VHH binders against Global nitrogen regulator NrpRI (nrpRI). Designs and how they scored, part 26

Target 1, 323 residues: Global nitrogen regulator NrpRI (nrpRI), of Methanosarcina mazei (q8pxy1)
Amino acid sequence: MMDPQIERKLIEIMRVIHESDKPIGARAIADELNNRGYDIGERAVRYHLRILDERGFTRKHGYAGRTLTDLGENEMNDALIGDRFGFVISRIEEMAFRTTYNPETDKGDVVVNISYFDKDDFETVIELISYTAHAGYMISPRVRIFEEDSLEMSLPPGKIGIATVCSVTFDGLLLKAGIPVEPAYGGILQIENKKPARFLDLISYSGTSIDPIKIFMNRTPTSVLEVLEKGEGKILANMRQINSSAYEMTGKILKKAEKVGLAGCITLGEIDEYLLGAPVETGKFGAAVVGGINGICALEETGIEIETNPISTMLDYQTMKEI
Key: E = the ipSAE of ESMFold2; O = the ipSAE of OpenDDE; V2 = 0.75 times the mean of E and O plus 0.25 times the DockQ between their complexes.

## First folded at step 15 (VHH)

Design k04 (framework vhh_etentamig_d1; at its last look DockQ between E and O 0.67; V2 from the best seeds 0.00; counts 0 for: pae E 5.2 > 2)
Fold by OpenDDE, look of step 15:
Structure k04 (fold): chain B 323 residues (1-323), chain A 119 residues (1-119)
Amino acid sequence: as target 1 above (323 residues)
Amino acid sequence: EVQLLESGGGLVQPGGSLRLSCAASGFTFSSYRMSWVRQAPGKGPEWVSGITYSGGYTYYADSVKGRFTISRDNSKNTLYLQMNSLRAEDTAVYYCAARTGWKTPFDYRGQGTLVTVSS
């Protein structure tokens, strides 16, 4: 059995590779890992990549770098589910900190998810995302489309990118107001009569190295289309816990956000009470927020192939347009 | 009563331009995604172009991309289609259509306006 520390590094390398929209080289992997708090050099990464190659988890694309194989992705997902590295929380905290958007001035950066799809699906993507967003099952109706000639993003050939606002943006807004927010759970939320009813399944952020939302995207199909059509079904949502002392202020901030189209918050819970079936710690209240990628989920439900990088980067919200 | 009234059609020479308008009434125009569809004689209907609620995004069929421009003025409840570099194959009845749902292609459709491109 390989040294657990090595295994951990392998998993993290795989994660970096997975999150890349193109083959990624050892140097870039090392840089990204270091940015994530892992002290690892390029040489070490190369060594680990060889191991991954041997295991069939990665595919080498010459000098362009490596991608994950299907086997690798599966292994990564399995490993990350069982391994508590707190990496996702760290990522969320980082991105929340990087959030600069001010709803009062309507200026600043928001956290976005990046998704890629075939250019031939553009019409469907625009229509369904527009519909989903305006139905209230996305964080914001503003998106940004990246075409092949975009200088800001490298896209695979024949692909179009779309940025959707990530729920972490709310964490950022609250944090900027001086309110600490704890990621608690990601889960599948049952919608009944166009209202949140209950979480059907939950994964704790502290219990996984991969975003629970991503886990559910891979394992459990949503029925966003059904929600859109019938008002009944399953969507992705997040659960945050916030100290009770910030209850009123949180409400105020969310109301401000809503006025500018950031309306991803589904429900605020009562202090010391379960929210939609999710446990809440004493002295805290819950905030359930729709998954920013529910539109993407809807697309996937149609059979469209989409690659998604959740919590991908920051974008100026003013550059995003209402879809 | 819901109404979509298309106008602006007519006879034009190849390479010419036309601007179609669609006046909407009887429903909340800004709450609908709008599209142009066309039907040529002897052919089935063909989707031409779409525009989102606020006009933030537009999309086109490959056959008209770069030549046609869809736009809307929600304050006037009007949809537009600027057609440039018209070709004979663009000859069709052009319909304005509105949609809200996903499964239903169109909730409302107009009576259409005829565009004839001929030398």
Scores: ipSAE 0.645, ipTM 0.855, lowest interface PAE 0.8, mean pLDDT 90
Fold by ESMFold2, look of step 15:
Structure k04 (fold): chain B 323 residues (1-323), chain A 119 residues (1-119)
Amino acid sequence: as target 1 above (323 residues)
Amino acid sequence: EVQLLESGGGLVQPGGSLRLSCAASGFTFSSYRMSWVRQAPGKGPEWVSGITYSGGYTYYADSVKGRFTISRDNSKNTLYLQMNSLRAEDTAVYYCAARTGWKTPFDYRGQGTLVTVSS
């Protein structure tokens, strides 16, 4: 009997190879899978590539990397018929399930994004993240800094890591109270006169293997600095939908979260209504939440090189300090 | 009326310690990032240290790292600078300064307190 985890990794690797216009190597595959929220190293990718080669699904092109064979394309298509896509959704669901933070006790784990930056940029990163968080465009003013000697994570030489709270933490708070949350869209949200106006662009979470937030960061520039300075501009935000039967309880839980500094919910919609122009299904209501990474977007607008792994891991909220 | 009132300066021998305080009033202290800036006689101003809105993170000029510690108490509207292992080069008027924005001029600066380090 075949190990389901091995099969899933093989299919995901083949999907990355299929989507590449050119032969692709193990390091590039690992990077792409990590950008999609899958935690896998280069050595593990090489191990799985050898399995694919042995099965005849991939063809090696020397140092250039691998492409799919006709047999590999057919195997991937069979797996697709079996409904094996949607891994960003699975990552979100996993992280929401693993959320243990309790706003009433101020204890437990939250979901974080991890960003890496040059240690020489430390002052600028801290100041701009602090500014953005206190202006209300991040999930929480609490962050965690990881230096080269950190035991909790491996850092590239000369880099510092910063954990910022991910919006999936709200999904986890609701789930722990028995409220299932359906991630719907990542998007670009227009701010006018310091208030949310409308979503300008949306990508469904259910229709992509790549996190919509990463897509927007690479494709459509934000103007978070303009929002901070003028109250006008574009930020990252996401929208989820929730069954109308949970309307009152959701409101109560989010109010409790606000009291402990989890104040990134922009607005809670009305039942059966679009929210800021984003579709919401009949029988449901929407919740729009700022992207937990908007401080990082502001930093990128200044030209600072910063690498971000969204929906990266769980972190004990008590180890995070207000900035 | 906004006021930033520094205190704690004085004459100290090399290797000694001083603790500076800055009492703030007339504005919402917790809404401002705070800094210490010093100016030695006959020289231009030199940024010394900064601290975020909540006090969770601090940063320092290379010349004072490991010797100076900035802190704030938002419940008392007060900024502090603990200065240890003082050197003659630390002789200056020390000012506290406040800023809300990013990369903007300081919104407020105090009148300063004189620190003199000499044998």
Scores: ipSAE 0.184, ipTM 0.647, lowest interface PAE 5.2, mean pLDDT 83
ESMFold2 (binder alone), look of step 15: mean pLDDT 85; pTM 0.861

Design k05 (from v04 with T28S F29L S31T Y33G S55Y R100K G102W W103S K104G; framework vhh_8h5u_2; at its last look DockQ between E and O 0.02; V2 from the best seeds 0.00; counts 0 for: pae E 18.3 > 2, unsure alone 63.9 < 65, placed apart)
Fold by ESMFold2, look of step 15:
Order: sequence, then C-alpha cells, then structure tokens
Structure k05 (fold): chain B 323 residues (1-323), chain A 120 residues (1-120)
Amino acid sequence: as target 1 above (323 residues)
Amino acid sequence: EVQVVESGGGLVQPGGSLRLSCAASGFSLSTSGYRMGWYRQAPGNQHERVAFITYGGYTNYPDSVKGRFTISRDNAKNTGYLQMNSLKSEDTAVYYCAAKTWSGTPYDYWGQGTQVTVSS
C-alpha cells in the first residue's frame, strides 16, 4: 500500500535534488529538509531515495549522491509550474465524464489511447494488436487507423497512428449510470494459466503527476508475448475502487459491455477485500482492468519503435473496426 | 506558439560533416512524452525520416544514414541535434526537425527547414 505521506516526501526530496548544483547525498538532503522545517532523518531519506530510483526519477552517482533523471526533472518541473496534485486523476475523470458510448445502441464516444509508428511496421503492428486483443488482453478488438490524410490528426510523413480503446471507457460507462469510479493504482499484473493472479507492483494515481502506466512502460518490462504464447507472464493493468452500494449494478453494466466487444480481463473484488494483492478501502470493492495498452507493450517487446499517449482523446466507437 | 527552428545547414564537400540544431520554443524538451525526429526532402521526393529519438533515449535510423548520422538532445538548452558525418551527394536536401510534446493530443510540430548541400 502506498501512503500519501510517502508521495509528499518524494516530491519534497526531488525539489532539494533539483535545486542542488551537484549530486547530493542523503545526509545533505536530510539537513536541508530539516533547515526548511521538515522533521526527517537520513535513514528515512535513504528509504525515499530508493523509491525514487525504482521509479526512474533519480540517478545514483556512486558515493557522490544522486541527481534527477530527465523523467524526474519533468515530474518536478510540472510541480514547480503549479500543476495540481492529482493531475492524472483529473484527466481520467474528464475523459470518463465525456464518454457517451451506449452499448445498447453501439453509438457514442469511447476513450482511446493513440500510438504512432513507422509505416514500414504496419503489418506487424496490426497482427500483434489483433492477436493481443482477441486473446482478451486489450479492452476491445476495435481500432482506428490514422494516415497522413487524417483530418483528426496531423502525422509526419511515414507515420501511422492507431487508436485503441482505453480502460477509462469503463469508468465512463459506469459514471453514465450514476456510479462514480475512483482510480486507485496502475500496476504490473501477474498472469498464471491465462488468469489474473496478483499485482506484482503498484503506483498510486493520487501521488503522481505522471500516469503510472507510463512509468511502468518506461521502467518495468512486461512479458505480454509470453502471456500470449504460454498463458504466463506480466501485463499492465490498473485498479479502481467503487462504492459497495454499486456492486450489483457494476457487474450488470460490465456484462453488457462485454457483449459488444468492450471487454478486458476484468476482475471484480469482494467488498472490503484486497483485490489481487492491491489495497481496497473499507466500504468499497476493487475492479482490476487489463490496460488497453498491452498490445503496444507486446510490440515494444519485439523492438519496434512506437510512441503512445495513454488516455489521449475521445473517438466515435462506430468509426472503429475490428482488427 | 509551439515551434521548432532548424539551423546549421550549409554547403559541404563530400566526406565532410555538419551539425544541425533544432531549437524548441513554447514547450520544454524536459516534458515527458516528447519525441524528436529529423526528416529530409530532396526536390521531387517525399519526406524521408533520417533519425528520431524518444524521451527514453532510444534512437532509430534508416540504413541509408545508419552509422553516419547521430541524433541527440540537450534538454537544458531546449535543443535537439543531428550530427551528420561522411556526407554524400545523395544527402543533399532540405532537413526538417519535428517534435511531439506532452499534451494528451498527438500534435507534431515542424520547422521551416534548413538546406544541406553536398557538392564537389
């Protein structure tokens, strides 16, 4: 479980590192934080520095101490410009609100991720995304292809864009039925015998300005290809929390979405219980959803250069075709 | 407001070198999610990508320039670079810098181009 106070301390430590002219050690960080009125010791700073290293925000220079990585500088620069705590959550909530897709009419907008790749990789991209989606490790087998003549997207020469359905679409379907959904964690999910087994790693949405899924894509390799071939491996997934009063209705809505091809590896937890090792608050249940990005993760495992912007925009589901 | 501007083009002998710069404004290369690329276009031809670099530092080059061209970035100066070595006559073109930013929308931003001429 990630404690919100830990996330605050991580940001404060990054600010001290950011302001340093040189690599800085844990003792110097602790001294500076105490000079600023924070009560924190060197041991606690070392603990938090290990978390920053794990997330890819800091770079250790042997005994000289640490500096921020490019990723860490970006996180800190966003905070310095005054980006609000919970920016990713606000984006998710906005996209969920904008979801208008109705499974009964097959009309309306869904949330999509958009990925870009070189034209020469087109056949491999289509084949692997199709395989991943039909194996149940993406939200939908429907995609939309964007080429240079797209009015909706400007592409450089030689590039193709592909939209894949984002799991926030389920948040939007639930919200349209009056069920608020709280994004809780992004994570690495172990698959065993083709089924979700447990989260191996988690990052809380409430403590970062960077989407946990992007962090994992940059730092923690998945093995989606192994999952596709052997039923064993690691995929990206996220976990949300939903008020227990909506338990029965949530199940009904998700079953209806499944019938129209809006499905994922969705696991609903029991009320007041951890879900696949992820913490769930009292009075709530968890929903673990396979991320719509796993087809892209599989492509990255093959070495194809591909760039993805998760939770990118809204797209009319009727313009998306099964791949 | 968001733009990239190329510089460093010019006339060079076969076998020579040039370094192109791509200065970004209206956004920061330190912002996560960016990707930067270099493209070229000779008269009568389509744009050809000659290099790109992701935020994570991965680079890619077509066979025509692999081993001769190197893309890099300097986030502190908000500038990308293309080092071009062992230049050949067939490298003569207008070179364009392109970038994407962390915006949640897939915009590409293109410069006006800088001429590179390789001539004996």
Scores: ipSAE 0.000, ipTM 0.123, lowest interface PAE 18.3, mean pLDDT 78
Fold by OpenDDE, look of step 15:
Structure k05 (fold): chain B 323 residues (1-323), chain A 120 residues (1-120)
Amino acid sequence: as target 1 above (323 residues)
Amino acid sequence: EVQVVESGGGLVQPGGSLRLSCAASGFSLSTSGYRMGWYRQAPGNQHERVAFITYGGYTNYPDSVKGRFTISRDNAKNTGYLQMNSLKSEDTAVYYCAAKTWSGTPYDYWGQGTQVTVSS
């Protein structure tokens, strides 16, 4: 895992690049960062820029310097809006800890993703999210809608916000039961005959500062609509690793969650065995969970413009309603 | 047999109010994933959705009726309602109740409709 300090510097570099009216070179970036209180040299900036290039966040314009790509701008914005100056794992752990929802009492907070779209797309959004969720490819069919006049959330003019339950909610449920959960992978999951078949691609949470789900949303098209229509296609999913000692308890907790609509498609692996083609460490078993934003992915596949902030905030689950 | 039946239509003066009812039988409006909607069709026009309500209670209205029409549901009675206020001549149409499951495309169940006439 990259040093959190390095990640912070990367974000700040991106910020400097974004604020520039033209391509900006490493020296100029370094100077600006130093002005902002970062002790960093040109050489170090060049190193970080290479990382950003590799991640697809920046574009090199020869000697003129670099600009942000669309992907980079989105990432920067997400990082700036969210206290996400840290590693994705830290965010996941934090949000898991903040999860207070109890399936037995049906009270407490869950982790949500926030998405924004044009108000004119509202009907389509409602319909497709409902379909995707009830088909089992989201975490929950409950959502919360934020309109322009909402006091809880500031929205751009003409936009509507929708909160969907995030898979990190399961991490939280397990953690509250005393079960440590390790985020292992985010990936593209092949669906066949309406069932998980295998991961087509995986990104380790330990190997990236960006949520693997977000990476895939930008790099690899899903085919959630095809899954909904034909029972075959590609969706987003996560992999967790859990100690074998918690195998039975994990199953029990997930069953309880299912009863209250927190289910989605979850696949538990066997101890010490690969799950859906993903590696699992010795002494652990895997849990594959569908991405909470698959409904949003479906919308994007239709051509609807939508902005999504994964693992955005906590909401009282009781305030979320089935759509 | 699954059925929805509209009632409450009639003749009303401009500015008046009507409340339409939709009685459902053979299925429950309180079933997970169900949605209820009201549609209207004026002579020579296509069907226009004037309101819908989701299982969770989310509602939506077109600008043409927003602020004037209110859709609601009584789960105990398995009945949907459309409160129509400040009626205009342009609201004259046959009004239909429709219900659908989460997987239904289009709406699965339609009523026979009730005539609403707004005239001086």
Scores: ipSAE 0.348, ipTM 0.718, lowest interface PAE 1.4, mean pLDDT 88
ESMFold2 (binder alone), look of step 15: mean pLDDT 78; pTM 0.788

Design k06 (from y04 with R99K Y102W Y103S F106L; framework vhh_etentamig_d1; at its last look DockQ between E and O 0.43; V2 from the best seeds 0.00; counts 0 for: pae E 12.3 > 2)
Fold by OpenDDE, look of step 15:
Structure k06 (fold): chain B 323 residues (1-323), chain A 119 residues (1-119)
Amino acid sequence: as target 1 above (323 residues)
Amino acid sequence: EVQLLESGGGLVQPGGSLRLSCAASGFTFSWYRMHWVRQAPGKGPEWVSSITSSGGRTYYADSVKGRFTISRDNSKNTLYLQMNSLRAEDTAVYYCATKFGWSTPLDYRGQGTLVTVSS
């Protein structure tokens, strides 16, 4: 294991690279790091960049500098999960923009959450995730499994990774269609008789630097298992606000998405009306979407230890398999 | 309603053996990691053992390692604890639980079964 200090520097370098709109050189990276309070020289940065290159986290573009690879981005996201809280909206917007999946052609990338768990829990994870998804409390029944020896993702020893489709995928689909989507709230949604009843608690995305979903995961326990078993309980859900001018088009897009398994949209609200008890701005309507990590929440409720990186990366939806 | 019913406790001499059982109902047993915990007179609750949902992995407190064996039969919704080489310090009420966290509302445990180890 490398010196923790070195590892931290590597992560921060990766962060700087990620935040750049273009390949960035060692000098520029050093300058930025110093601006952020790191005392590091260009030579040291070059040394660390070599390490990152060797690990496959960065790609060198000659004298133009470096960019992050997909692997690097994943690693950064894993490492900086705590720091990402301050940039949740930006992250959502970024990932929405990166979404390329087209339900009509069944091609393109979707946004995924990455979760890690012990390999010995694999059977349970697959079973419960499948059950949760088919019950309609996940975005998609398609997942991707990453084994310990996967070259695509760095996994802790003895762990298996699973990618689940993130709700931000809907933001991406709508954005691709030219529809701006505003993240409004994350919250706890009460399910009654297998139907959405009301939001019990809401946190505005604009009012916090931390992902509301993450806040609720830590603050208020879900009861997804109760929902699955009894049809009643609490799940995580998101609410988006969309301009009223896009009401019909939004509906059409969501219907297309459902045909390909992206069925996490709970309901659309009426224009200028509250949705499931959540406020909606004038001139807009609400869209309620299940939390993509409800399956993970269910697993946690069983006592399985799982680490989750929400809104982690992009995956080709065709490479994800229904379970 | 979640129900856990422990059985198999009793009086045993030091060095003796007991097998505890826990019958589970009211939830999908095979989804849950299961635990044994115990509480001795005048002491706080103590974790004893855990088993993953599939039974693939087991965990033990140092105090019982090598002497106790946790197992489960998901087809019967039953959790077991084989206790060998029992000691006086093993005297306690033994509980099965779906989650170990005495302070958490999400902790389900039974009424317990008393194990007394005495000469």
Scores: ipSAE 0.397, ipTM 0.719, lowest interface PAE 1.5, mean pLDDT 88
Fold by ESMFold2, look of step 15:
Structure k06 (fold): chain B 323 residues (1-323), chain A 119 residues (1-119)
Amino acid sequence: as target 1 above (323 residues)
Amino acid sequence: EVQLLESGGGLVQPGGSLRLSCAASGFTFSWYRMHWVRQAPGKGPEWVSSITSSGGRTYYADSVKGRFTISRDNSKNTLYLQMNSLRAEDTAVYYCATKFGWSTPLDYRGQGTLVTVSS
């Protein structure tokens, strides 16, 4: 297996090269990384540059240094957004296992995504997230707001944080009931006349080291505002597969979740059938769930500067308030 | 249908002032950052100014900083640009713009309003 420490250094070196206006040499890269707090010398940078050259991510320009190839640019961006070597599946499984929320007692932890935005945009952020959630395009209308003086989270000056419920919370609810859930796809789902029509784009969780949701977020492929205003457009959604033996119990559990405000399950598929155009394996059925960050996608569509860490952490659901 | 209707342009002497307006309809104006873009004859579009959805933060191109002021009135669905100390170089058609969906280019759809600065 590859050393994770080496991979992080490769990514940071590529970022420095990306930010340069011209080809950049190993000494300049080392100096910049040291300015950013990394302890790395010129010789170590040259070693890592050789690895990048071998992978086709950099192009030498003689003594002028290196630039990123198109492949290197894409790999650097995707790697910074996601995790390699199937870590996304492991992260989902870990968060599902750590989910303790019980709809009957209203106690326990849910999985959240955390986003940061300029405090001057606060009113628009809460309006759009509230609207998106109540329209049924988020997991829950309950959120947690973190301000500059938060004791539990450090925020940059002038920023506010918001936690929104992640769709993996459903995987956790099902797992606690003894139902194994297989994450299958992240995707872009077309909405027509306020109803799900079909997946337009899919990325398999098993076929990538980068979280499909992170990929779609950074490529800005949604039109959530159009969905909210006109009932037509594109949202983030994901699809999981579940063994057919759990068909009836899954439906019961998700219906109970909906009654307590966890309203993100779009539909369950039929056994052995594609769901909204997404493939489903024989002996299984699909469950399509909205992306928990669709309200954030709406905000990005407005041009608001907002940063999001999907599948960020666990929060006690009782500390989250409906907006 | 989204509409952006610019007005308030005209002929002014160097050093003069104008106030541009942009009336918006067909979308929820208060949700969007708004922008002013200008285009001089024979040149490409140039970003001029931006304002957040709430109006709390404003941004300006270096060429207009200190002379232009962007503002908005969300109750009237209207964007404004106060232009002071006008120069010949400010002569252009001015457009208001926003982004719809996750598009990279600023989307502007109005006819614009012509500002001509000459003696």
Scores: ipSAE 0.005, ipTM 0.309, lowest interface PAE 12.3, mean pLDDT 81
ESMFold2 (binder alone), look of step 15: mean pLDDT 86; pTM 0.870

## First folded at step 17 (VHH)

Design m01 (from k04 with T100Y Y108H; framework vhh_etentamig_d1; at its last look DockQ between E and O 0.75; V2 from the best seeds 0.00; counts 0 for: pae E 5.6 > 2)
Fold by ESMFold2, look of step 17:
Structure m01 (fold): chain B 323 residues (1-323), chain A 119 residues (1-119)
Amino acid sequence: as target 1 above (323 residues)
Amino acid sequence: EVQLLESGGGLVQPGGSLRLSCAASGFTFSSYRMSWVRQAPGKGPEWVSGITYSGGYTYYADSVKGRFTISRDNSKNTLYLQMNSLRAEDTAVYYCAARYGWKTPFDHRGQGTLVTVSS
């Protein structure tokens, strides 16, 4: 389990490295962080730098120190966006609050992730996302395509955008019914014989401006294609906690959502029990949900270049069509 | 027993229209992506058009774009191909084909229906 204070320090260290015009060593990083009011020593900085190296965010230059990799630069850009809007948990809570979708009427707004890809890959993207969603490894088979002439968003030249439903939509459905949801972890979930087995890795949402799912995506730790082909492998999934008082109503709401195609809930846990190896606090139960971008992960496994903005915006679900 | 039964073929003049149907049975139709494939005399098979599980997205070979429209009705287990502005080069046996996986060979294919475009 990762300590939330470790995650905060990782982000702050990356900021110092990002702002440096040359490789920077642990002592210089520690000095700069102390100048910014952080109480951290050189040895602690070295510890955190090893974690950043392991995640692929930094590159060593011997005794000259470290720079950010392309992956690290991209994650710093997302962290700066998160800093403007608060932590990722605050973003999740805002988007859940803005969810108006009503499964009874099939009307209202859902939370979506937006991905961009080269228009020459259109058929491959549609086919693989369609297969992944139909196999049950996405939140919904409904997507929306945005082309270069879209009036609703700016697209890079030669790119097509695709909106896929985000798992935060479930948080919004529950919140609308008066059930607060605590986002607990993003994770890698092992699939065995086409069934969920256990979380292999977890990153807490607590105290981080970097979405755990985006961290996993950029290291390609999934094998969604293997799951699709063989029923064995690794997918993205999230776990949230809900107060035990809402146990029965949560089950009813999620079953209702499933009937309108929002079927990404893998399982609800028992009260006070770990769920698929993920910790759950006393007085609560867990809900495990597939990552809404597992079809994007499958595409990246084929080598297609695709950029994703998770938890991007709200879309009217009726403007989204089943793929 | 899986069956795909194409119908609606026949003789038509250039510029004319035909509507092909494909009735499916023996499998869960809505769980398959569907395609039309054609084979002209003396030529290999040519993919014509495809449609996703629910019918939400369709796509076409360049040779038929704007003239052909694929659709499906999952409640009737039926696939359709509306063919307009037909040309002599559209003459072929048209097959309905189903695919479960991604980039895998078609799992099921019908016997075909002959479309002849001649003046």
Scores: ipSAE 0.145, ipTM 0.594, lowest interface PAE 5.6, mean pLDDT 84
Fold by OpenDDE, look of step 17:
Structure m01 (fold): chain B 323 residues (1-323), chain A 119 residues (1-119)
Amino acid sequence: as target 1 above (323 residues)
Amino acid sequence: EVQLLESGGGLVQPGGSLRLSCAASGFTFSSYRMSWVRQAPGKGPEWVSGITYSGGYTYYADSVKGRFTISRDNSKNTLYLQMNSLRAEDTAVYYCAARYGWKTPFDHRGQGTLVTVSS
């Protein structure tokens, strides 16, 4: 049995090939995969393409590259439907379930993103994250810093870790209240005059094996700094869909959350209505939430090198400090 | 009118200690990140220390790490800098500065207080 990681890469390669309107070469595939958050080189892609060729999933068109065969398309579809489309959602659901934080008691765990950066950038990171959070473009102003000697997290030499609250925490809070939440979209949200204007781009959670937020981090540059400075620009945001029956209760829970610093809910939509240009299913309303990693995005925009693991782990919210 | 008034400066011997205070008025103190900046004679301004809105995080220039401690009391609209183990090279005019936004320069700064470290 081939390494699950290899299989995953194969499927993603197939996906890239499928989405191309023409035969696509290994380099282009590699580039696209990297844009989608996969760290893979051309050589590795070539290796995987040979495997796909051998399996009959791809057809080589000389130097023009590969296309999918009918067999390959079927395999891709089966793999995507069965394994991947559900993976991100499953991860979200898992982490939501693991969320135990209660805003009323101020106890429990929240979902966090983990980012790593050079210790020499510490001051800049603290300042910009603080500013971004208090500007309302993060989920919470509470963060946790991990130093090199931390026993809780293995850090590369010379690096510092920072945990930021993930938007999945909201899913968890609502779930604990008995409200099912559906991850709908991740996207780029246009900010105008310090207000949310519209989603510029959306990726459905049901249509991808990769977290849409991660995709956008790599594919589409944000302009969080511009938002912070001028009140205009692009940030990452998510959209959830919630059954209309839970409209009032959702509002109440969000208000409670805000009191403890769990903000980031941009707005609730009306029942059966589009929210910030994003479609909503009948019988549901939308909830738009800022991307928890917008602070990290801002840092990246400054040129700081940061590695980020979204939806990484659970942390006790009480151990996180307001930055 | 926005005011930042520094105090606590003076002459001190090497190895001595001083505590600077900055009284803020005319703006919402808790909505600003605060910093200390110093300027030595013949030198440009040097950032010394920063503190976040609620004081949850503090950070320092390498030159003062382990010796200086920044703190704030939002109820009193006051910023502090405890300076220990002072050195001759710490001699400077110390300014408190407030920043709401991300861009430099600081939104507000005081007139400064002179710290002289000399034997």
Scores: ipSAE 0.383, ipTM 0.749, lowest interface PAE 1.2, mean pLDDT 90
ESMFold2 (binder alone), look of step 17: mean pLDDT 85; pTM 0.859

